# VH-VL binders against q92383, part 1

Scores and structures below are computed, not measured.

Target 1, 206 residues: q92383
Amino acid sequence: TKAEIHLSGLDENWKRLVKLVGNYRPNRSMEKKEPYEELIRAVASQQLHSKAANAIFNRFKSISNNGQFPTPEEIRDMDFEIMRACGFSARKIDSLKSIAEATISGLIPTKEEAERLSNEELIERLTQIKGIGRWTVEMLLIFSLNRDDVMPADDLSIRNGYRYLHRLPKIPTKMYVLKHSEICAPFRTAAAWYLWKTSKLADYTK
Structure headers, positions and changes below count from the first letter of each chain, unless a header shows other numbers; antibody chains are not in Kabat numbers.
F, E and O are the ipSAE of ESMFold2-Fast, ESMFold2 and OpenDDE, as the mean of both directions, binder to target and target to binder. V2 is 0.75 times the mean of E and O plus 0.25 times the DockQ between their complexes.
[cut] marks letters that were taken out.

## First folded at step 1 (VH-VL)

Design D02
Fold by ESMFold2, look of step 2:
Structure D02 (fold): chain C 206 residues (1-206), chain A 127 residues (1-127), chain B 111 residues (1-111)
Amino acid sequence: as target 1 above (206 residues)
Amino acid sequence: QVQLVQSGAEVKKPGASVKVSCKASGYTFTSYDINWVRQATGQGLEWMGWMNPNSGNTGYAQKFQGRVTMTRNTSISTAYMELSSLRSEDTAVYYCARGSEYDFWSGYYDYYGMDVWGQGTTVTVSS
Amino acid sequence: QSVLTQPPSVSAAPGQKVTISCSGSSSNIGNNYVSWYQQLPGTAPKLLIYDNNKRPSGIPDRFSGSKSGTSATLGITGLQTGDEADYYCGTWDSSLSAGYVFGGGTKLTVL
């Protein structure tokens, strides 16, 4: 692919990583989900191991009568204790309620509307919502909107991926990631994908 | 090391059901999907469906929709495939196979090849 | 008929090269990674090639895979009698009514 060729040509560290991980294959199936669904997935996973986040999110998806993902109106009206029973913290429940209200009011766009907005416009608009930071919007950009040039620099797995890539003694800061990932443009989403895959490598020290 | 071990051969009459087990060892059972594939004597491979051991979610091939159920028991790292309303055409070897790792962030599977296969379970449907 | 089309058989002498084709469509081979499986008589299939052209550990480099458009090809050089087997291509089909699909299989005979 263009992304594999670009990344492999950056330096010896990237060439080695692309070779070890293998072919880049982004999952495009999530592009059919509305932005509020992905924002809720991202909130569920904040500061949690992926297995714990997945368990909470699956319990949440199971709440509605017909197995459909809860609508913004259903979330707005949902009992606090039902959401607590899924495993959400009080802070995260507040964020879910804020996402629901923002979707109803139109602050959070539909997928069709979001496709026409820039990454910067979406980040600026959506980070105004309580509990929604840049990382959360970056998850939306990557997984729902399939944007090609997004680097979630404060993501712990991304930072640990750079520790592996550059053989660093400890996990680097978000600033380090921002600086060193500039050369990955315009394929920073693919770069992020490779960095997320470092945990699968035999010499990865978790 | 990484291994899938299936239950033994079964002989069934038409109209009965069969439930085949597949025990995983040497890896994290809940991190990879399980596929079921069958093969009649002298015939090719036929995919039946997949199951996510963590969530229990399934996807069935259209041909088997309504007759097949794929389940698991995570406490013993075991997957199950049950096929009902058996006919003589269901006589085959049934395989379980480890497929793609579940990706929480995308919410979907990467469908890289089936890298670990069980030994197969012969199911014979005879009158 | 299989969604993926393979020749029913191929043959060649020991030491020679053979190729096995797998023809599909944009909904399967065109947009998804192709795997190849070897099935020796009386045994379960074994993954031979994944991600179009990658070999699992333990598969010698005389086995190769490639993909162009909606077609995939398995290449085997330096044929040995132990290579006599059935070979299947497989991939995800993104159409609404299908999931994973296999080719019909190709029987390789080494004289």
Scores: ipSAE 0.006, ipTM 0.500, lowest interface PAE 10.0, mean pLDDT 85
Fold by OpenDDE, look of step 5:
Structure D02 (fold): chain C 206 residues (1-206), chain A 127 residues (1-127), chain B 111 residues (1-111)
Amino acid sequence: as target 1 above (206 residues)
Amino acid sequence: QVQLVQSGAEVKKPGASVKVSCKASGYTFTSYDINWVRQATGQGLEWMGWMNPNSGNTGYAQKFQGRVTMTRNTSISTAYMELSSLRSEDTAVYYCARGSEYDFWSGYYDYYGMDVWGQGTTVTVSS
Amino acid sequence: QSVLTQPPSVSAAPGQKVTISCSGSSSNIGNNYVSWYQQLPGTAPKLLIYDNNKRPSGIPDRFSGSKSGTSATLGITGLQTGDEADYYCGTWDSSLSAGYVFGGGTKLTVL
């Protein structure tokens, strides 16, 4: 792929990493979900195991009018106690309500609109919502919107990836990652993928 | 080999705090959750909470919320469980146990149960 | 007291088959994978079964697990004296903010 060629050509470290890990195999979703749904899932899943989250979502769907993921309007108008009964915490309920309202107002774009917005624009817009941080948006960009140039620099695994890549004595900072990953553009998502894979390599330490 | 090694036995007075350590080796520390489970003498297993070493996120059993804090030092692959306001009923053996593996790129937890356990740390609370 | 219900004790002679039941609800066993743990006297628990019916490496096939509805069962065939231990079922409970729950434990006595 273009990403592999680019990364392999950056320096000997990247060349070696790409060779060790192998072909770039991004895990991309074929399902087209609206951003508000992805954000709700992300927030709801915070500090929660995925299976438990799924159970909550199933209950959430079951109380919707059509048995599907509730619409922003439904969420906005949903009774607090009902949401609690689904398994959402009070904090998460507040976030969900905020997401719903932001969606209704247009702050959170439709998927179609989102596809026309830059990464920076989406980060700027979506991080205004309660409960949504930059990392969450970056995940949305990567896994939902299939953006190719995203580096989640604050992720510990990514930082550890650079520790491995550059043979550093300690875990580098977010800023270090941001600085050194610039050359990975426009394929920083692929770079992130390879960095994540470092922990699975035989010579990975710490 | 994959193993969890816990700190030694503790004797505490009521009202004090105890901090138990759990050092991981033989695997990628940040890829698996750490669970804490305790067992009073002659009693069953009691789950206390989980901690994700990558994010630092935690989930505590309701019974221990407000009294328990689970942390980690990734540089030394060590998890910590601190229990405050100790009571006599907190006398137990405390275990750390490796839990689910999180695949960041799939957003999926691969569940293998708690497949690796520490040797346990005896905490005695007595006046 | 335990969220999951197990018989307090079971017993059988060597070579026989025993089953240990674990009863829960939709929010735990119903929606989540069940694990079983063996705890020999004076030792830390050991994972025996995970994901309802899977055995970790090193666990003999005479140990089996199954799940149906809101109940799970541990089966032990060819019972050996070394199997005398406490057995716990466990699973995640979606109603407890992703809390893990154990059964009360079952003491297996080999007669």
Scores: ipSAE 0.012, ipTM 0.527, lowest interface PAE 11.0, mean pLDDT 89

